# Designs tried in a protein design chat: VHH binders against q09150. Part 7

Target 1, 302 residues: q09150
Amino acid sequence: MRKEYLVSHIEENAHQADIYSLNVVAGNLWSASGDSKIKKWSIGDAEHSLVEEIDTPHKLGVHHLATSLDENVVVSCGFGQDVYVWNPETNEFRDLGNNAQHPSECWSSCISPDGQTIAFTSVDGRIAVWDNPSDCKISELDTKGKFGLCIDYSPNGRFIVSGHQTGQLFLISTETGRLFHVLSGHTSPVRSVAFSPGSTLLAAAGDSKMITIYDVLSGDQVGQLRGHAAWIFAVAFNPVGDLLLSADVEGKIKIWDIDTMECISTQSETDGAIWAVAWYKNGFIVAGADKSIRWYRAAATE

## First folded at step 1 (VHH)

Design k11 (framework vhh_3k1k_2)
Fold by ESMFold2-Fast, scan of step 1:
Structure k11 (fold): chain B 302 residues (1-302), chain A 123 residues (1-123)
Amino acid sequence: as target 1 above (302 residues)
Amino acid sequence: QVQLVESGGALVQPGGSLRLSCAASGRTFSSYAMGWYRQAPGKEREWVAGISWSGGSTSYEDSVKGRFTISRDDARNTVYLQMNSLKPEDTAVYYCAARPFYGSLDSRTYDYWGQGTQVTVSS
């Protein structure tokens, strides 16, 4: 069985620089760019109209965006290793700061499913978990100098996973704040990690050009997806959890059946890198170096 | 290992234009983020401009934004800084810098540096 996906809309020049991050929540798409802007787009509109354009205090561009499910908390990380937490209703940006408890030199972030905690990676390999309402550090794991490139919360809120420049993955229990597993399989930078919707599987991908699927509780590798010929910067499980979407720096987009571990679709729509992907109700969205946002919809099953 | 060689520095009058070039050695240039820094007499070295390894993202210090443009030509292993509407305060030694880890445009992350090229803006 194969699914076909067709380009349904292209927003050319959606930003003035590379688009590095995409988040789909509550009927909206959020995009973040090297142009230091965050933009909000409508999912329900056939034209996917721009809803809001937000100027950020990031001077060197925004490369990562995390948005809570209720859209009340947004965390942005910039190339200046700066991090801001803000409420989209007010657009008031709170610098987590340079106070004594500051998460130093942050690279990537994620927000817990309940919106109450934020987890950060850092250039020096620290993984910090912060209570957003009190603005206090809850826990910290020191990976001893391993640059953290990506991070994700499990949908059930029980785990955090980080991917590192060394190829290591650290799976952390949120209940204890302690390391649960160190996952093996990569010896090259891990650029993207994603939990399945059921919180039972974890996908990791990066410069090795392969995707490794892990069982969360055992830490065992349960699958490897091979077929990309370039660095993979984005992976995402669909909301049902039966498909994984991946994209590489040569602009190839692949969809994988998780049950069979087979590639069921390949798209090659751009010559430039794809940095970000997201699923939505009707299909998926990609963005990257060409500054456009491309919307794909499911068409037919063979 | 990457070796960087800057060229193009000259004496120019205020309002003039100049293009700096930075030639990089090695087959992995396309995997490097590149930047330009400058150091004026009696001042600390400051970041001027950066470009991602793909060339798709650029960033500039506020004082040069709109006047300077950074670009790269991976076929020639070269990064450029096009400087327009030059001012006396742009007088400095300009340095090319490279980082093999892509995406970071922050001044704290550049690993390889060139020897510098002198730009003087004076009447």
Scores: ipSAE 0.000, ipTM 0.269, lowest interface PAE 11.4, mean pLDDT 84

Design k12 (framework vhh_3k1k_2)
Fold by ESMFold2-Fast, scan of step 1:
Structure k12 (fold): chain B 302 residues (1-302), chain A 125 residues (1-125)
Amino acid sequence: as target 1 above (302 residues)
Amino acid sequence: QVQLVESGGALVQPGGSLRLSCAASGRTFSSYAMGWYRQAPGKEREWVAGISWSGGSTSYEDSVKGRFTISRDDARNTVYLQMNSLKPEDTAVYYCATDLFRYSGSYYPSDFGSWGQGTQVTVSS
């Protein structure tokens, strides 16, 4: 069945440069931009108010943001390969690159569901897991020089998946700290990965212009979603897990029914790349190269 | 992607000054953070200075802080590196780069719009 989504609000010039990352947690939207600012927005019914504007230590812009479910831990990654961990209540930034072991070359990050560990990709392909309270590395996997572009924690906390420049996907068991599966299907850069809310499915997408759905435990491909004509930079399962949202660098937005593996909605109101998407309540949010945050709601809901 | 052309490299005496230019063409220059890198003979390429997309923020390696200044002119699609109080240790080929390559993770040469060909700076007495 076809489902219509309508733009409900456009925050024009939400940032002064491209918006690269969006996170929805605890009724708030967090946005990160090439302007080196992170902004927190309160999610309302019709109004979405700017709550806080944070000047980061990132000098070259912020391209990735991870927020814990309780908003007590935020991890930002910048184009200077700098990475910071901070508590938003204090805005005190801790530089993970300033340790005795090595300078940080981190690219992307995710926070465990309990907020206790942080997983990182690096430009040389390493996947590191850090214990946040003790500031100690728990484990590291070497992918032999493959640039890690994206990373996600399963909602049940048992798995981490990383997507790489070569098209490889590495599924890691958090219990053992070891590789569980190397997932096949992509031979082009994987730009975005997402676990389903039930932790049973995994979506991966990127320069191949297709989305591959995997069964987490078996590592088998269970479906492919085709229809995008440009690089896909963002995918996200809705909270129920029956829909997937995807967006590409030409501004196309698609909603997919995971049960039928069919595209049920396509939007194209943006005039530039969409770098980030997030679900909220009965709709979704997108942001990218046009510096705006766009809010969509389901047409058939109140 | 952008095409980058560096210029301004020369032989200068210790204590001298030099201004390097990086001209960009192709995609929208003003959307990218820009940086300068250098490579001395027998050494790995090292980062020297960076400037944010707006020009409002700059960063420098410790060895060049207070001596080098990075700036941009978006109307001319150009990034500059003003080098003052030059030392023999500053002798290197200087390269201009964008962050688009790093963000995209592209591994094909046709997609590497992030690096220029370089300009030689020699500081010698």
Scores: ipSAE 0.012, ipTM 0.354, lowest interface PAE 8.6, mean pLDDT 82

Design k13 (framework vhh_3k1k_2)
Fold by ESMFold2-Fast, scan of step 1:
Structure k13 (fold): chain B 302 residues (1-302), chain A 124 residues (1-124)
Amino acid sequence: as target 1 above (302 residues)
Amino acid sequence: QVQLVESGGALVQPGGSLRLSCAASGRTFSSYAMGWYRQAPGKEREWVAGISWSGGSTSYEDSVKGRFTISRDDARNTVYLQMNSLKPEDTAVYYCAAELRGYFSTYAHEYDYWGQGTQVTVSS
């Protein structure tokens, strides 16, 4: 059956610039913005208030936050191609590396479920894997591709996937440190990738305006979700893994049933680009170019 | 620091053509989206055209669609605006703007860097 989602709260002017990242962490919402701030919001049933405002060392703005599945480690990436490990309890931002090795030209990041390993894309298509406790580079894969736009770690910790400007997707085995599959289907930039909670499926989307669903182990394409008329910058599986949330640069939000491969809901409260989405309880949260954060709740419609 | 410098503005007859150039400093030019805006005397800045970081998406204000073409040359760190079939109404100072997230916007406040402008005058 079709599901309807309704706006339950709008926080206007949540930041002074575009909001690029949303993470639900330990019962709070973290938002990261081009204004170089990270803000912590309460997200209880009746509470949607600013709890904390954090100044970051990212002078050109923060466009990505990655949080480990155990929620103990957060990595921030900025438009200056800079990266920090952020401790939300102390608000300490730690540089990665030493005088011999530093991550360079980094764009996006992801963290292993246990927080031990951090992976980065670069503007020249390299993928670097870093040991968080020792602060040392473990490995580097040269995909020989262009700009690495997005990256994700599977919830079971066995795979990393990167999406590139060329439309290529590289699936890496963390067990072997080697390329597992090169996934085909896109010939234009891939802007967002997401593993399903069971680590069995992978969603990829971007400038093709199409979402491709892959089987992780086989590398086979198992479905395509069509309906967006603009570039897709965010996709996310819900915690159960039966729904996918997507949002585009024209402000359209779509919810898809993964079993049927059908769009079951479309929302459009803004005509500005949506850069970030996050599931929360029985609803979801979006943010983007209009500088607002919007909370949506599920409502039954027959 | 990123710096943008426009060039190519001139006095031309109605029906004429001009190519404007915007040269950018900095290593990250290929990741920027670029836009052109114009401002006529006594008026607010108006969006003209935009091009995404990859060049795979372009967009135009309705009044210039079919007459103007935006393009980029990442090897030269330059964006171009080819202006054909110029009209007196196209008379304005033309500004280029850079946007770091790689997708262009029609809203001026969303651009991170701006040039100082180049004057285009269409008159007989």
Scores: ipSAE 0.007, ipTM 0.314, lowest interface PAE 8.7, mean pLDDT 84

Design s01 (framework vhh_surovatamig_d1)
Fold by ESMFold2-Fast, scan of step 1:
Structure s01 (fold): chain B 302 residues (1-302), chain A 126 residues (1-126)
Amino acid sequence: as target 1 above (302 residues)
Amino acid sequence: EVQLVESGGGLVQPGGSLRLSCAASGFTFSSYWMSWVRQAPGKGLEWVATISQSGSEKDYVDSVKGRFTISRDNAKKSLYLQMNSLRAEDTAVYYCARGSLTEQRSMFDSYGMDVRGQGTLVTVSS
């Protein structure tokens, strides 16, 4: 059954350049942009106000943002391969790129569910795991991949997955510190990965224009979602885990039913690239090349 | 240590010319595609031009086609951008960027470019 979504709010010129990252945590939306700013927005029932504007030390813009569930740890990655970790209460930026134990060419990051560890991917395919409280590297895996484009922690904290330019996906067990699966199905760049809320499924998408769903424990492909006609840069499971949101570089947004593997909604209010998506309690949010943030809500009929 | 050092920027009047240079070190320069990218005041990073390892393939953003020429000298480990018929809209900090040997061209246009230098400022004003 088809479900309709409506644009509920558009924040035009939310940034002065492309918006590359969105993260929804604890009733707030975080946005990161090529304008080198990070902005915090309120996302209540009827409120979409700017809460805070943060000037970052990233000179070339911020393309990735990860926030801990308690919002006490934020990791930002810039186009200059610069990486900062900070507490937004103090806005004291710690530069991990100057630490000799850290890869100098970091690209993407994710924070463990408990906020204690940060995982980084790099341009040369390495995956580093960092202990945030002690400021020490725990482990490093050389995936032999050319470029690590995306990374995510499972909600149960047991797994890390990285997606690479080669199309390879590496699933790492945090319990053993070792490679658990090399996932197959892609032969072109993987731009986005996401674990389901139950940590049982994994979605991967990118330049293949197809979304592949994997079973985490077996490493088996359990589904393929076809319909996008352009590169997919963002995928996200909803909090329940029954829906997947995806968006492409031609501005198409799709909602998929994971049980049926069917597309139940397509939106196309913009023709610019969508770089980032996020779910919130009332629907979803997208942002990208048009510098706007768009809020969508599920349509309600009497 | 991989280093990219840009130079050659400055103040120039509309219609003028500038030649930018990038000195590369710490990697096998001849094995990489190379690009120029720019960032105008208050705007995001924009790809300008790219050149293949041997120099046989070149491409440009539409706004600079016919005005800018990208070139390289692998023996000198240097990348160049000859800028002619400059316009106020060309005002930006220009950066030399390294691409990966295995990257598809489309990745240079969006992601996968390695920008390390301080950049060189080009101001086109009367």
Scores: ipSAE 0.022, ipTM 0.444, lowest interface PAE 7.3, mean pLDDT 84

Design s02 (framework vhh_surovatamig_d1)
Fold by ESMFold2-Fast, scan of step 1:
Structure s02 (fold): chain B 302 residues (1-302), chain A 123 residues (1-123)
Amino acid sequence: as target 1 above (302 residues)
Amino acid sequence: EVQLVESGGGLVQPGGSLRLSCAASGFTFSSYWMSWVRQAPGKGLEWVATISQSGSEKDYVDSVKGRFTISRDNAKKSLYLQMNSLRAEDTAVYYCASGYSQRFLEYSYFDYRGQGTLVTVSS
């Protein structure tokens, strides 16, 4: 227990509805909400001031946001299965994968580390990789009808992982375009997946209330983190890769030491569900059902 | 095939009442938390109310507490929303959805191609 985390700033009513997604890139926090807005917040000032507010074409709200490392590509997924790519240079939303003949069936997305490809899950379990900016489908994997709830690219760009309603995890090699491993350990919906910064480990969590840590290359389970009493919707490795952050639908926040596989901190400052978490240089950020963005800073060691 | 079919909406004067119904099929209804969600004209999706599998736990958005009551009948595979003391701000298309807690929706049971049920509160 080397560090404690304390609330440093609360942005109350940051959105007019639940906040479902948080991304930290290039010194900014991006948030997406059921109010159909995307907002950009400064990390650099103590007040974490609002930088930009974006009205999206999503009519039913935005539940997932992927932002490229250079902030030049933003992909939003809505409850209407609608997917848009926002380009800050053109200030236009492209309806990617949806047209009048074939309505979009996309649920979640992630952007490759180089920003050149976007990977999508679908409600029927397909995983598609698309070239950006040409909007051409590069590859597709059919998982045979399993709803894809979450997806992530490894930081080294070599792997994509998807988590599904059945509890299955599919690890795909980007070099071959083929299935690398089917990861086991969950028999209920997987709501969140995250690669470690070194691309060597993978965390998965959801309705099982347990976090499973996998070795990427072997596909072996290397740890299980138990302690949450409710569905886990968010997991994230810190930039160093020695800590994992998790949050559940009852408002519990836990920090785990990956070397020891032990819970080192539990916070419970909210009664509502936490849908999203993100690490930043000084600590971490959470958001969810209470419509606030809560910033936590690392305190001095004893 | 999973289906949720909403009904019971209509035009009502401020202070009036309506009862919405949702008929569920294609899944084990009694095993799921259920929610009502609405979308007002020109606005995003707003969670309204949630009920646990057995009906023992219920939660509501603050603006409807004391006015709306969520209930379910697992034998009939039906979800209900009793709306009393209706206000102009309650005007919206209402959808039912499967979800765990007070503010979560499980999208696999939300038919975005469905029409929902329209509630208009106007004099």
Scores: ipSAE 0.005, ipTM 0.285, lowest interface PAE 10.1, mean pLDDT 83

Design s03 (framework vhh_surovatamig_d1)
Fold by ESMFold2-Fast, scan of step 1:
Structure s03 (fold): chain B 302 residues (1-302), chain A 124 residues (1-124)
Amino acid sequence: as target 1 above (302 residues)
Amino acid sequence: EVQLVESGGGLVQPGGSLRLSCAASGFTFSSYWMSWVRQAPGKGLEWVATISQSGSEKDYVDSVKGRFTISRDNAKKSLYLQMNSLRAEDTAVYYCARDFRYYGSGSYFPFDYRGQGTLVTVSS
């Protein structure tokens, strides 16, 4: 089966700097940028309109955004290694941490499926889980790794995976707060990780230019997707879990069939780096260094 | 613990020159690519220049090519940015950053560490 995707909408100058993070939740698109703003966009039939523009307390830009499924909790991580948890309804920002006693070294974050806990990586390789909204640390694991670049919660809430500068991946049991597997296959920085919707698979990609697919329970490598010629900063399973979307710093976008482990589509509409991707009902969305947000729709099915 | 300390910023007239310095500690400086990144008021981080471990490879964002020169001294654990023919648009806080590797387009993400920065103001 082959699908061709085409650009359906381009929001030029969506931000004043690179766009580093995209989240699609509850029929809305959230974007975070080096301009220190977070923006909420409508996913509509015609022009996709700006719904909300939020000024953040991040002074050096926002490179990561995690949103709860109900949009009541948003976690933003900045280049200053600062982290804020906020309620979009009130725009009240608070530090992650008990009484804000320690400067945050947070790099990336994710929110549990039930919205009750937030996990984040640190620049020194620690993985911490915090209670929301009390901001009490529940657990912390020292992976003994270096810089933790990416993190994700499994949809069933049972696992957290982190990807590190060394290429190591740490799969953590949320029930015990302990290491479940150390996943091998990368010797270069892992920039993006994603669990499948069924929580049975996970994808990891980065500077190796390949995507490795792992079985969550066994920790075994079940597939390797090759074809990108540049660093991969974003991977995402579609809601059904039969496709994986990936994008690299040269602007190449690839769609992979997970059953066959084959690339079924390649798009190359820009030469600028793509830092972020997200699936939505009718296709996918990408954003990156050109400061635009691009919507893609499926053109045909064979 | 990685530490980077920038210095050399200040107020300068358009067409003037400044030399920024960065003192590194807490890591093997000679083993890392190093970069300068800047943040203009109201803007995000912009990559400016990068240099390889030995200093043999250098790259610059297009807007500063021919005007800025990046260099390093591994014995002194120091990184430099010589800025000539400064323009109002060069006004920014400049950061020294430890970089895994630069990759194309003039933008990069992430960098391993950066310091507190040094302010450069180009104004008449």
Scores: ipSAE 0.007, ipTM 0.371, lowest interface PAE 8.9, mean pLDDT 83

Design s04 (framework vhh_surovatamig_d1)
Fold by ESMFold2-Fast, scan of step 1:
Structure s04 (fold): chain B 302 residues (1-302), chain A 123 residues (1-123)
Amino acid sequence: as target 1 above (302 residues)
Amino acid sequence: EVQLVESGGGLVQPGGSLRLSCAASGFTFSSYWMSWVRQAPGKGLEWVATISQSGSEKDYVDSVKGRFTISRDNAKKSLYLQMNSLRAEDTAVYYCARVGYSYGFRSYYFDYRGQGTLVTVSS
């Protein structure tokens, strides 16, 4: 028997363009859009209200957003390959993309679990780690021209993984700043990567239409999840780590059991692409091309 | 409902010119990068040109640089491709395409395409 999820709330016209990034942190949902706005939404069973609308200096739209767990640091990446870091309390934006020590064409970013460092990818294949308080580069890996499309920090802070246009994944040790594994299994662009909450597993997905699960320490493939018929742009482990959420450009949403490697739920409420997903409590949130934010909840069980 | 409707294709002799138009509806046109892509008989899709949201940034496949010009009119929700000095190898169905996601230059995911307009260059 498969697990059922139901739509609990739809925020129509949440943005004026596609929504590309969603982050759930500190009881809030953050959304980033091609309309160059970032919006903060209240999360709760009885409320889904807009808390704040933020005008960004991104002139070509925002396709990626990273937020620290305490919401004191936010990093936004735009289609102009520009990167900004700011404190939401002040909304003063610091341009990281024009720092002479940063790659000129940044694409994606993530913030360490302690909020102190930022890692980001670039169009030219560099992966850089920066100390946010001092604005100093800690380490850099040069992939020799392999465009970095996605990046994530392990929850224990020990690893960074990047996914690339070639299909390669680079797993980096944060302790040494050096390459730990080059992960194989994809020969087409990797669009999304996610560490499990225990930092022991890693999921990667993209244009291959399959999700590959890796063991972090060994670098071995431990599973493949097949069933999507279109490019996958978002994957996310739930907080417990027993489920994986995935969404594709045809609007299919799938929930996978990581122990059995089986799809246990499929939703098809949208015809447009889903670019972003996020878990919240026992449910999840999706957003994409239809400009809406959709909340799903697990069906009640006794 | 997103719709992209191309027009302006036809038969022209080598060295001739054509102007393709695309009428967009069902979305905020000014918020998207737009592209022209083409498919020659028996071949796959080839990206031709891309234009940024405001029209300030433009890029072209090498074979059409200096001959083709991409432009847009956000008030009219229209995308254009001016094609000059046409060659037999430019024969293709030309599609107006919305850039759903950009991964840098010449790395685009097109989430919508029109029905296409046929351009035939022959003597």
Scores: ipSAE 0.000, ipTM 0.218, lowest interface PAE 13.3, mean pLDDT 85

Design s05 (framework vhh_surovatamig_d1)
Fold by ESMFold2-Fast, scan of step 1:
Structure s05 (fold): chain B 302 residues (1-302), chain A 124 residues (1-124)
Amino acid sequence: as target 1 above (302 residues)
Amino acid sequence: EVQLVESGGGLVQPGGSLRLSCAASGFTFSSYWMSWVRQAPGKGLEWVATISQSGSEKDYVDSVKGRFTISRDNAKKSLYLQMNSLRAEDTAVYYCATERYSFLGGKYTPFDYRGQGTLVTVSS
């Protein structure tokens, strides 16, 4: 059945520049922006009130944010290709880019489910895994690819996937530190990747305007979701794993049923690019070029 | 700080010519691919042209091939766009950008075109 979603709250001018990254953890939404600020918002109240505003050391804006499940570790990546790791309790920022073993040109990051390791992409296509909080490099893979645009840890902690400018996807085993699969299907930049909650499926999307679903263990393509007419910058599985959320640079938002591989909802309430999406308990959240955070809730779930 | 300052725009009649300049500071200009991107009134950003670090490789969007020429002077830390046979459709604010902006499609990396741009109006 087709599910309907309605805008429940719009935070106009949530930031002073484009919002590039959104993370939902427990009771909070984290947002990161070109204004060099990271903001924390309440999920629990109807007004989604601002909880905290964090001035980051990033002087050129923040385009990516990763948060651990317990909110004790936050990683930010900036347009200066700088990277910081910090504990929000103390606001002590560690500059990983100044570590002698780490390339200074990091682009995207993700945190392992247990919070003990952080994985990074680089502009030259390398994937590095670092121990937290010792900041010791555990492993590094040279994909021989181009710019690494996106990265994610599987929820079971067994895999890392990276998406690259060439369209290549590299699935890495965390147990061996070695390449598990090179995933095919894209010949254009992959902008967003996401593991399903069960760690069995992986979604990838980008400039091809298509979403490809892969089986993690086999590396096989199990589906393709077509319908976007513009570059897709964000995809996310819902917590149950039966739905996928996607958003494009023309402001279209789509929800897909993973069992049927069909689009069950399309929203077009904004004409600006959407750079980031996230699910929360009552629905989903989007943010992008219009500097607002838009909250959507399921309209008819009775 | 990375700073890009565009200049050379103005009003010109169809068929006319303009030369745009971009002054770069705060980074090692000679180590970066550079691009020109534009935004026409009511439209999104459009990539126009790219040039390699040494200037040996150049690429252009199809609509400007043969009319526009991108060039650079690494000693002066400057990027240029020579625009010939201008058309009304070339009316836009023009921005210069580093390689990251070009690769990200000109619709993403705001820091790379943080200059105010330079307005080109092609009208009779």
Scores: ipSAE 0.008, ipTM 0.271, lowest interface PAE 8.0, mean pLDDT 84

Design s06 (framework vhh_surovatamig_d1)
Fold by ESMFold2-Fast, scan of step 1:
Structure s06 (fold): chain B 302 residues (1-302), chain A 122 residues (1-122)
Amino acid sequence: as target 1 above (302 residues)
Amino acid sequence: EVQLVESGGGLVQPGGSLRLSCAASGFTFSSYWMSWVRQAPGKGLEWVATISQSGSEKDYVDSVKGRFTISRDNAKKSLYLQMNSLRAEDTAVYYCARDRMVRGVIYYFDYRGQGTLVTVSS
């Protein structure tokens, strides 16, 4: 069944540079930008008013935000390969690391559902796992020098998946700290990965212009979603897990039914790349190269 | 250790010219695509220009196309940005950056220098 989504609000010039990440955290939308700012936007009002503007310590811009499922911890990653851990209620932050151990060359991050563990990729392909309360490294996996572009933590806390420049995907068991599966299907950079809310499925997408759906336990490909004509930088499962949202560098937005593996909606209202997407309530939000934040709602006539 | 050291910035009048240089060390310079990126006061990082390993391919942000020229000297391990017809909007700290990814997005780099300030004012 085809569903229609309509633009409900556009915040033009939301940032002074590209917007790279969008996260819904503790009742606000957080946007992270090449302008080195994180801005908080109201979820609750129809105008989605600016609530707060944060000047971050990221001197070269912020390209990634990760949030714990319990929404108590946010991690930001910058183009300077710098990482900061945030209290979203107070905006207090800290660097990650201590005198004995510091994360190095970090690119992307994810947080365990309870906020206790932070994992991140490196430009050298290492995947490091850190204990947040003690600020100490728990484990590290070396993928032998392949740039790690994206990473996600399963909602059940049992798995971490990383996507790499070579197209390889590494599924790691959090119990053992060891590689569980190497997932095949991509020979081009993987730009975005996402676990389903039930932690049973995994979506991966990037420069191949297709989305591959994997069964987490078996490591098998269970579906491929084709229709994008450009690099895909963002994929996200909705909270129910029946829909996947994807967006590409030509500004196309697609909604997929995971049960049928069919595209049920396509939007093309942006002229530039979409770097970031997020679900909220009965709709979704996108942002990217045009510096705007666009809010979409499901049409009333279902 | 990978190091990138920028130089050549300064105060210049609108319509003037400056040549920025970047000295690279600690890696095989000729094996990497290189970029110039800039950050204007109160704004974020903006990609300006990119050059391929051999220097045969070059790309620029539209606002500087025809005014700026990126070049490199692999024997000297140096990257350059010739800036002509400078405008007030070109005022920024300019950074030399090493590109990790081929055909990636504008900001995909793994190292950058400390930067050199360019101020265009009358």
Scores: ipSAE 0.006, ipTM 0.259, lowest interface PAE 9.0, mean pLDDT 86

